VH-VL binders against RNA-free ribonuclease P. Designs and how they scored, part 20

Target 1, 238 residues: RNA-free ribonuclease P, of Hyperthermus butylicus (a2bn08)
Amino acid sequence: MAEARLQRLLRVYVLDTSALTDTRLRSLLGSGSLDEAVRRFAELIASVRIAYGVEVYMPPTVYEEARRFLLSNGVTVQSFEALAAWITIKPPTRHEIRIPASIVRDYVEEVRARLARGLRVAEEHVRRAFEAGGLYAAETASREARREKLGAIIRGLRERYREATRHGMLDSVEDLDAVLLALEVRGVLVSNDEGVRRFAEALGVISIDPPKFISVLQGLLRHSKTGGVAREEAHSTS
Key: E = the ipSAE of ESMFold2; O = the ipSAE of OpenDDE; V2 = 0.75 times the mean of E and O plus 0.25 times the DockQ between their complexes.

## First folded at step 6 (VH-VL; framework fv_traxivitug)

Design f2 (from a18 with heavy chain S56D, light chain E51Y D52K; at its last look DockQ between E and O 0.01; V2 from the best seeds 0.00; counts 0 for: pae E 12.8 > 2, placed apart)
Fold by OpenDDE, look of step 6:
Structure f2 (fold): chain C 238 residues (1-238), chain A 120 residues (1-120), chain B 107 residues (1-107)
Amino acid sequence: as target 1 above (238 residues)
Amino acid sequence: QVQLVESGGTLVQPGGSLRLSCAASGFTFSSYWMTWVRQAPGKGLEWVANINQDGDEKYYVDSVRGRFTISRDNAKNSLFLQMNSLRPEDTAVYFCARGLWEYDYYFDYWGQGTLVTVSS
Amino acid sequence: QSVLTQPPSVSVAPGKTARITCGGDNIGSYSVHWYQQKPGQAPILVVYDDYKRPSGIPERFSGSNSGNTATLTISRVEAGDEADYYCQVWDSSSDHVFGGGTKVTVL
């Protein structure tokens, strides 16, 4: 039972959005364009499915997000459909999945802490805006200069606020669905988000980043080619 | 009158390099963020890179990071885009645009663009 | 990462009203800007900060943004309004993001 479980863990994967949007995927797949990368990815998944029975899952929420992203970034419908054909779309059974109260508690505490940090970032930028306004309210400052300064402050606020509140934590329902689905199907979560991976780990879900996932799949195919040649040579000598 | 004039677009082979220039006039160049936006033939607009007033902040779209370098010479009212390791997918009309802030960042003036063709 | 979705095309009769939508998750929390582009020409800013018009842009052009949809409205459409229209936002993770563009055809 344990061996069967281990085998299943190596053959079942759940993708979050980052699994398809990771910037490193192009280089790993030897593609020049995102469209080509998607096509090659589809072929890779197809190959491992056929050869080894590898199953790749995606929640509907992740699927829709990925679809919108890819199609908006130059991926053709045909290429996307080629990929989608080899991915099983399945929602997690949310009403049946149990999450330990301790994990929920820790998550709530983290959210609280991050909200506090976000508030401090906002306060700092309000102060900066106030100080800048005092300096640029001088009759000598051009409207353009004021706008630029304000814009810079807003940009800084948005970036730092995001970093303080969202970066490095589970911050979307799509990502949650991916974790839950991985838990349910006893699969490996593929994600490059550290927050998502930490949450998954807390639930006992194994996670790997997209590059590792690609490497694993490519490795499987390399092994099959070498094993087949050895078997053919053995049959020819008998 | 605000004017932006791009130059430098030409035919280049894959793996080649090209430097685009944008000459600005009619405004205080050093007071504005500047941006490159490109448009592949028959496709939409894609942001490529932007640079702040002093040139100490540079941002790039992921697909060009490590290959393209945005720079500016405020004394010459010029914006540049150094493009290395060019790929066929980099084929596009490249526009320089002036950026400004209100509540958010937008582009109020655009050049006519210069065509870059990457082909074997 | 912000994704902006526009219809590929909108057809409108002269004198009527054209509405071009730009969809995005919680796009109402962003400032949306709109550009007009005619064939072989540079884009022109027609609406910024959801609803503001640059000088020289006719009052026929208006914008709104709420929820998950921003809209550029062109009233009393003229033949000269035939063009591609792009929405754009700035996002902290993706920087500048454009919609896919909408071709407006005046019938």
Scores: ipSAE 0.008, ipTM 0.472, lowest interface PAE 9.3, mean pLDDT 87
Fold by ESMFold2, look of step 6:
Structure f2 (fold): chain C 238 residues (1-238), chain A 120 residues (1-120), chain B 107 residues (1-107)
Amino acid sequence: as target 1 above (238 residues)
Amino acid sequence: QVQLVESGGTLVQPGGSLRLSCAASGFTFSSYWMTWVRQAPGKGLEWVANINQDGDEKYYVDSVRGRFTISRDNAKNSLFLQMNSLRPEDTAVYFCARGLWEYDYYFDYWGQGTLVTVSS
Amino acid sequence: QSVLTQPPSVSVAPGKTARITCGGDNIGSYSVHWYQQKPGQAPILVVYDDYKRPSGIPERFSGSNSGNTATLTISRVEAGDEADYYCQVWDSSSDHVFGGGTKVTVL
């Protein structure tokens, strides 16, 4: 029971959209195009599935989001379908999943605090704009100088607002589905989104980023080919 | 149906204290900024104080700062105004009003008010 | 911190248009909100964010805000529109500022 649970935890993965849209995917897979990278990713997943029984899951919501992104960025339907053939597309069983009420309460409290801080950021930047209006009056500053100053204030507001309210917070249904599925299947969540990973870890779900995921899978295959005892027990040659 | 019911207004001597209450129903009280607005006899509306959802952020008009304390009890869906060192110019009808979820830019629901009279 | 200036009263015949002004330095850069208060009653919100109407407020109520003047307009005035009207702004120092009020009398 204990060993089976531990082995499953180390060999079951759930991907969020960032695992397929990470801009480092081409480099990590040694590919000249995104289409080639997707094909190599499919080969990698197939190989570890066959050699070690590694299971890779994805919610349908994440699947559709990733499909739209990849097809819009030069990945052929054939390449994407080759990848999807080795991924288990499964919705989380939302009606049966239980989350501690305290986790939900804490999340609501965090959202409310972030909204309040966002308003304070907005108030600060209204004051900055008012002060700038005094220094950049039309009689003493060119139209272009005034536009440049306003642009800087707006960029500052956007940056400070994002940091105060959205940075590091789970805020989409697709991300939630990935976390729920990882909880349900007792798998490792693969994501580069800090907020998604924080939320998952609060629920006891282990998470890793996409570069680490690729590295782990590639390492498994190197082990299998050069001296993998587990692969030799399952197959006679690498 | 949103409902706000104020209570506690009465005649009080100058220098005295009084506590106003506002009972809220028909909405998730803990999710909204709440405020007190007053209206002196024959005069206009004057904002007095407001409080955020958690009760850890409170603001006051200058004339009452240090004398009045706004508070809330989310378990009882109640808003309070503790009024100390009362002055004749505090004589007014005091309204409880609901702000917005994210902040209190304007007030969409009001109670009928409670009359506070400060005189000797 | 801002002072909002309203005329003390406006008289309008039934069926005509009432215009209630709210003056303030650069009030056009603020979001202006309007409240109706009938005698002996609590205020109700009739316009927010310069021109938007809450649910249940008829289209006869409209608003505008530019420069130094915000205006509440009540078209086809009815006897039931007789009330005091207040403009309100959220000031940058986190204070709410109300205008002095305008008594609308329907002849």
Scores: ipSAE 0.007, ipTM 0.393, lowest interface PAE 12.8, mean pLDDT 84
ESMFold2 (binder alone), look of step 6: mean pLDDT 93; pTM 0.952

Design f3 (from a18 with heavy chain E102R; at its last look DockQ between E and O 0.01; V2 from the best seeds 0.00; counts 0 for: pae O 9.6 > 2, placed apart)
Fold by ESMFold2, look of step 6:
Structure f3 (fold): chain C 238 residues (1-238), chain A 120 residues (1-120), chain B 107 residues (1-107)
Amino acid sequence: as target 1 above (238 residues)
Amino acid sequence: QVQLVESGGTLVQPGGSLRLSCAASGFTFSSYWMTWVRQAPGKGLEWVANINQDGSEKYYVDSVRGRFTISRDNAKNSLFLQMNSLRPEDTAVYFCARGLWRYDYYFDYWGQGTLVTVSS
Amino acid sequence: QSVLTQPPSVSVAPGKTARITCGGDNIGSYSVHWYQQKPGQAPILVVYDDEDRPSGIPERFSGSNSGNTATLTISRVEAGDEADYYCQVWDSSSDHVFGGGTKVTVL
């Protein structure tokens, strides 16, 4: 089973939304537009599937999220459909998937710690606002100057609170679905999200970022046994 | 009137243990977070550990986590640092520091420090 | 915010202005505090919350904090200002972080 798992890790991948929306994809695929990048991505996935049987999966929740993003950012329906044709859209079987209880306990403990640290950030900013209020009471200041100062403090609070509570943590159900599907199909998760990847790796799911994924696929095609040439067969029909 | 007095610093062998104390006076000790900050000879300041008012929250710098334990006795106005599995890099002057009322974002009063030397 | 960068030393003539920097990524979103430490002595808080002074600290000590740099400014420097100066923030992940310290020499 160790041999079979290694074989799947070479041939089975699960994408989260970031794998399709990573800003580095345009340059990695030599494309001037996102629409062209999506088409070249589709060709790449099709080519490795045909040449090596590489399977690429995506949960429906990730599919819908990625579709909304790509279509709203200049990708044509035709280009997206060309990509989707080579991706297996499959929901994780959530009711049958097992996660070690210790992983769930560790996640809960991390959330508790982050909430406590977030409270300290909030207390720091309440103190800053109190001190700033005393300064403005002692000086004449315009209504706009007071609003700008308050805005800066709130902006700092939001930034520091997000860092304390959300940075590097799995926090969406779409990303959870990608991790669960990768666990279920024993595949490699493709994501650029640190929190998603940390959670996946705690469960023993191997993860790579989207640039590495592209490089791996391109490398496979350079070493193909068909004389070093692999052609897309996605549009071959009869 | 605020006074913090550290004690317990001495020479110990690597792997040894030592307990530092800080006696506080001149303020309502139980209303303040308390902190240990250390300074290796010729080096800068490094935060070590802090503890909230009733001791329900304790935090440590990564290099001492699992080896050092901060504690307090509010009835005796005393702060403690139990240091186990001491290493040469723990050699420093250890300062007891007071934060603000009910929080510790900065330290307005410091003790004079107690020297811990870890050497074989 | 895990690292605060200070210059190791600053030399200043009596009566002139010393400026001591504390660098950190987006340090302007933090409250920066400054301590003075003379040889063999405990640190003393000289500036807190970027620019405020504790009671008893001369107005010659001032501070600012914006972007990636906080600065302690000592105007009309006196021989008694010769000391090490440390910046410090509280960070939600690292707790209290001190800069490496700046030795101010009054020549």
Scores: ipSAE 0.047, ipTM 0.591, lowest interface PAE 5.8, mean pLDDT 86
Fold by OpenDDE, look of step 6:
Structure f3 (fold): chain C 238 residues (1-238), chain A 120 residues (1-120), chain B 107 residues (1-107)
Amino acid sequence: as target 1 above (238 residues)
Amino acid sequence: QVQLVESGGTLVQPGGSLRLSCAASGFTFSSYWMTWVRQAPGKGLEWVANINQDGSEKYYVDSVRGRFTISRDNAKNSLFLQMNSLRPEDTAVYFCARGLWRYDYYFDYWGQGTLVTVSS
Amino acid sequence: QSVLTQPPSVSVAPGKTARITCGGDNIGSYSVHWYQQKPGQAPILVVYDDEDRPSGIPERFSGSNSGNTATLTISRVEAGDEADYYCQVWDSSSDHVFGGGTKVTVL
């Protein structure tokens, strides 16, 4: 049972959105465009599935997010469908999955801390806005110039606020679904989000980043080319 | 010395048009916002319109919007107010003023004003 | 639209202190400017940004702004201080707003 479980962990993967949108994937797959990268990724997944029975899963929520992102960034429908054909879309059974209360407690504490940080960021930017108003409000300044400055301050606020409150934290239902699905199918979560990975770890879910995932898959295929003679014998005896 | 001199104020009938001018001197005219403020007889000051340095920004009080046009000629150091569809309530002394701001907009120099009378 | 309220008149004896108020909702959040206008003359800026004075304006003129009231204070009032005084603010929604003006009479 333990061996079977270990084998399954090596064969079953769950992708979050970052697994498909990681900027390093293009380099790893040797592609010049995102569209090409997606196609190559599809081929890779197909190959490992056929050769080793590797299963790749994605929650519907992640699927939709990924679809939206990829199609809006130059990926063709055909390329996307090619990838989707080799990914099993499955929702986690949310009503059956149990999360320890200790994890929920820790999460609540983290949220509280981050909200406090967010407030500090906001206060700082209010101060900056006040100070900037004095500096740019010269007799030669235009309303547009002031608006531009204000805009810059607001943009800065948004960025820093997001960094303070959301970055490095499980902050979306899509990501949660990915973790839950990984837990349910006893798979390895593929994510580039440290917050997601930490949450997964707390639940006992193994996670890897997208580059590692690609490396693992490529490695599997390299071994199959060198060992092709030995696998034919093992399937005949069961 | 900063000087602003308004001209063009006359008697006009309701529905008529009038163009006011303000001649500026003693400062770099093109570097400043300029403003029109009016004062009805025996009444207080009312902001009318202002214009930025190059004329790309124009703002009006609601009561004159669509009827009045503020403009400027920086080469001639002149500010203008084209007033169309004049009403009796537009009767006032019209001042041109130099505008600037630090935190909020204010007027540091004013002309002596020109009287516009709208009456049948 | 921001409404600025001033008393219609203030009387003061020579050498005494005149205080002219300008009331408005949260006026303390704005910068208030003050103008002096004598009959038949152009307005003159006497205080800007609540408490700053232009060059040439005597130190007798001072301003304050807090809460719902801005105040122009004229200390050691002289006969020449007799005039109308207007407060003014700028609002992003209503642009420039003037108070109704206060006539200061030196007795």
Scores: ipSAE 0.006, ipTM 0.508, lowest interface PAE 9.6, mean pLDDT 88
ESMFold2 (binder alone), look of step 6: mean pLDDT 93; pTM 0.947

Design f4 (from a18 with light chain S93Y H96Y; at its last look DockQ between E and O 0.02; V2 from the best seeds 0.00; counts 0 for: pae E 12.9 > 2, placed apart)
Fold by OpenDDE, look of step 6:
Structure f4 (fold): chain C 238 residues (1-238), chain A 120 residues (1-120), chain B 107 residues (1-107)
Amino acid sequence: as target 1 above (238 residues)
Amino acid sequence: QVQLVESGGTLVQPGGSLRLSCAASGFTFSSYWMTWVRQAPGKGLEWVANINQDGSEKYYVDSVRGRFTISRDNAKNSLFLQMNSLRPEDTAVYFCARGLWEYDYYFDYWGQGTLVTVSS
Amino acid sequence: QSVLTQPPSVSVAPGKTARITCGGDNIGSYSVHWYQQKPGQAPILVVYDDEDRPSGIPERFSGSNSGNTATLTISRVEAGDEADYYCQVWDSYSDYVFGGGTKVTVL
């Protein structure tokens, strides 16, 4: 039972959105464009499925998000469909999945803390806007200059607010679905989000980042080519 | 009763200077934003400048920036507009108007205005 | 620059209803204020925040704002309502913006 479980863990993967949007994937797949990277990724998944029975899953929510992102960033429909053909789209059975109350408690505490941090960031930026913007606009600044300054402050607020409230935690239902699905199918979660991975770990779900995932798949294929040549040479001498 | 009374409008040569005054009464002057609005002869209303309660914030329309200075004396319930380097296009009736304490979105009280004429 | 557009003139018979429009891109997203100005007099606030009336302003004066048009409505017009009317908004970029004004004539 333990051996069968281990074998399954190495053969079943669940992708979150970051698995397809990681900027390092282009370099790892040797592609010049995102479209080409997606096609190469499709080929890779197809190859390992055929050769080793590797299964790749994605929740419908992640699928839609990924689709939107990829198509908006220059990936053709054909390339995307090529990839999708080798990915099993499956929703997690949410009503049957149990999450320990301790995990929920910890999550609530984290959310509360982050909301408080976000508020402080907002207050600080309001103060900055008041002090810098008021004085700057009053004496020498053109309307355009004021607009630019305000824009800069708003951008800073957005960035810092996001960092304080969302960075490093499970912050989307899509990511949650990916974790839940991985739990359900007893697969390995592929994600580059540390918050998602931490949550997965708390549930006993194994996670790897996208580069590692690609490396694992490529490694599988390299071993199959060397093993087949050795078997053919052994049969011919014999 | 809220009252605003402008003064100081006269005939002046191009390039000249003039200081307008507005005397406020009937309300807590230091609690309100104050504004200058002008109206050229036969034309519409144009916002010129405004100032917050303590004078720490001042804003101007682009056409007067660097030439006009708005100020206030809360102890005297007075609003001022120092106008330098006057141009013919500055010819207008200048109104003093009161903003709101919390929001300065509209003007609920206006003075009768004072006429400034810039001509050679 | 947010430009507010008003008709130059509106004529109305006594006892009838006058409607003065103020057009602007997405003006419905702003709070619109209205001022009455008679010749040689100071402007008077007659409507603020689209539809609210200051104390002392008759109920005959009402305002609405939606889409790209704000409207000042004067019902049961009287001879004393003859004046110029200005709409006004505040914008963070443009500061205080006035319409070009509408002359209302009571026939």
Scores: ipSAE 0.000, ipTM 0.481, lowest interface PAE 11.9, mean pLDDT 87
Fold by ESMFold2, look of step 6:
Structure f4 (fold): chain C 238 residues (1-238), chain A 120 residues (1-120), chain B 107 residues (1-107)
Amino acid sequence: as target 1 above (238 residues)
Amino acid sequence: QVQLVESGGTLVQPGGSLRLSCAASGFTFSSYWMTWVRQAPGKGLEWVANINQDGSEKYYVDSVRGRFTISRDNAKNSLFLQMNSLRPEDTAVYFCARGLWEYDYYFDYWGQGTLVTVSS
Amino acid sequence: QSVLTQPPSVSVAPGKTARITCGGDNIGSYSVHWYQQKPGQAPILVVYDDEDRPSGIPERFSGSNSGNTATLTISRVEAGDEADYYCQVWDSYSDYVFGGGTKVTVL
């Protein structure tokens, strides 16, 4: 029972975009450029697929997002497509996926709470703008001073609003597709996004960050080279 | 008459380092946020980094964080960009720009730019 | 606001009106700024905060922003208005987003 669960954890993975865009990818793969890192990532995935049947999945929505990012950051089309050749691109079968009602209810409650907090942030900044208008009125302050103060208030509003409503939350279709696919294929989600991982874990989907993913795959290849020999020797009578 | 003059752009090998300078005149330099914006050949504009009035706050686009360092010397009315571990994708004209307000929401004066080419 | 979409080019006859669009989901909730850049020259600010003009920019340059579209309008276009035009917003923590640019050609 425990062995079957562990074998699944070693063999089936779903990537979100962060798995391909994590800034540590180059050093983890011993590469001097992102293009080289992508090629080495392709080799790593290919090797574990051949040796252990490790399957790596990606939704089409995540694929398009990752492609745009990598090609814009110096990865050649050839290198990206070499990587993609070893990744199974498939959409989640959304109409067949079951999610407990309590998970959906909790998500709705979180959204409502975040919207309420965002409104409070906006109200606080309206009050600040009103007070600043009194202190920076045209008869007492230059046009430049008034614009400077308004700019500060708006930037503060935008930053705090984002923190209150978006930070650390699953809020994109691409990320949702990655979680749903991981649930469907009973795979491990690879993501460095806190909100995505938290949502996945609430659904019982195991998640790891990209550095851990690389480490696991590299470890599998090292064990393949030595573990088979050790097991074979354990079966011999000599 | 606001004037911004960039210098230091040249050909550099990948992995190399380069320091850009921007000399400012015609305004109280220490009262403004200053910014670097770049433009790859045949491409659009991309914000690179900015720095507040006294240099206590510095911000960078993700693709250069850890490699580039923005700095300023208010006594000399000068803005700098130290670029390390240069890559071919850093090839661009680098513009020095002034923001009117603390937040640097837009850039009201620009220098003419200095060309950085990163190739073997 | 991850991407600002501009048409790659606009052609206009002298004396006519050019309209340059900047598309983004709910861009009307942002302050949009516009820059003019001529070949081999630095950009110059022509409109800021959606509708305001810096000192020295002719009244012919105007802007609007609502819904999913911001627009720079150049009335009575002159040959000297031939340039690339970029829209720009401040989207999030230390992130300044430029549109891809629109080349205005004066026929």
Scores: ipSAE 0.006, ipTM 0.413, lowest interface PAE 12.9, mean pLDDT 84
ESMFold2 (binder alone), look of step 6: mean pLDDT 91; pTM 0.933

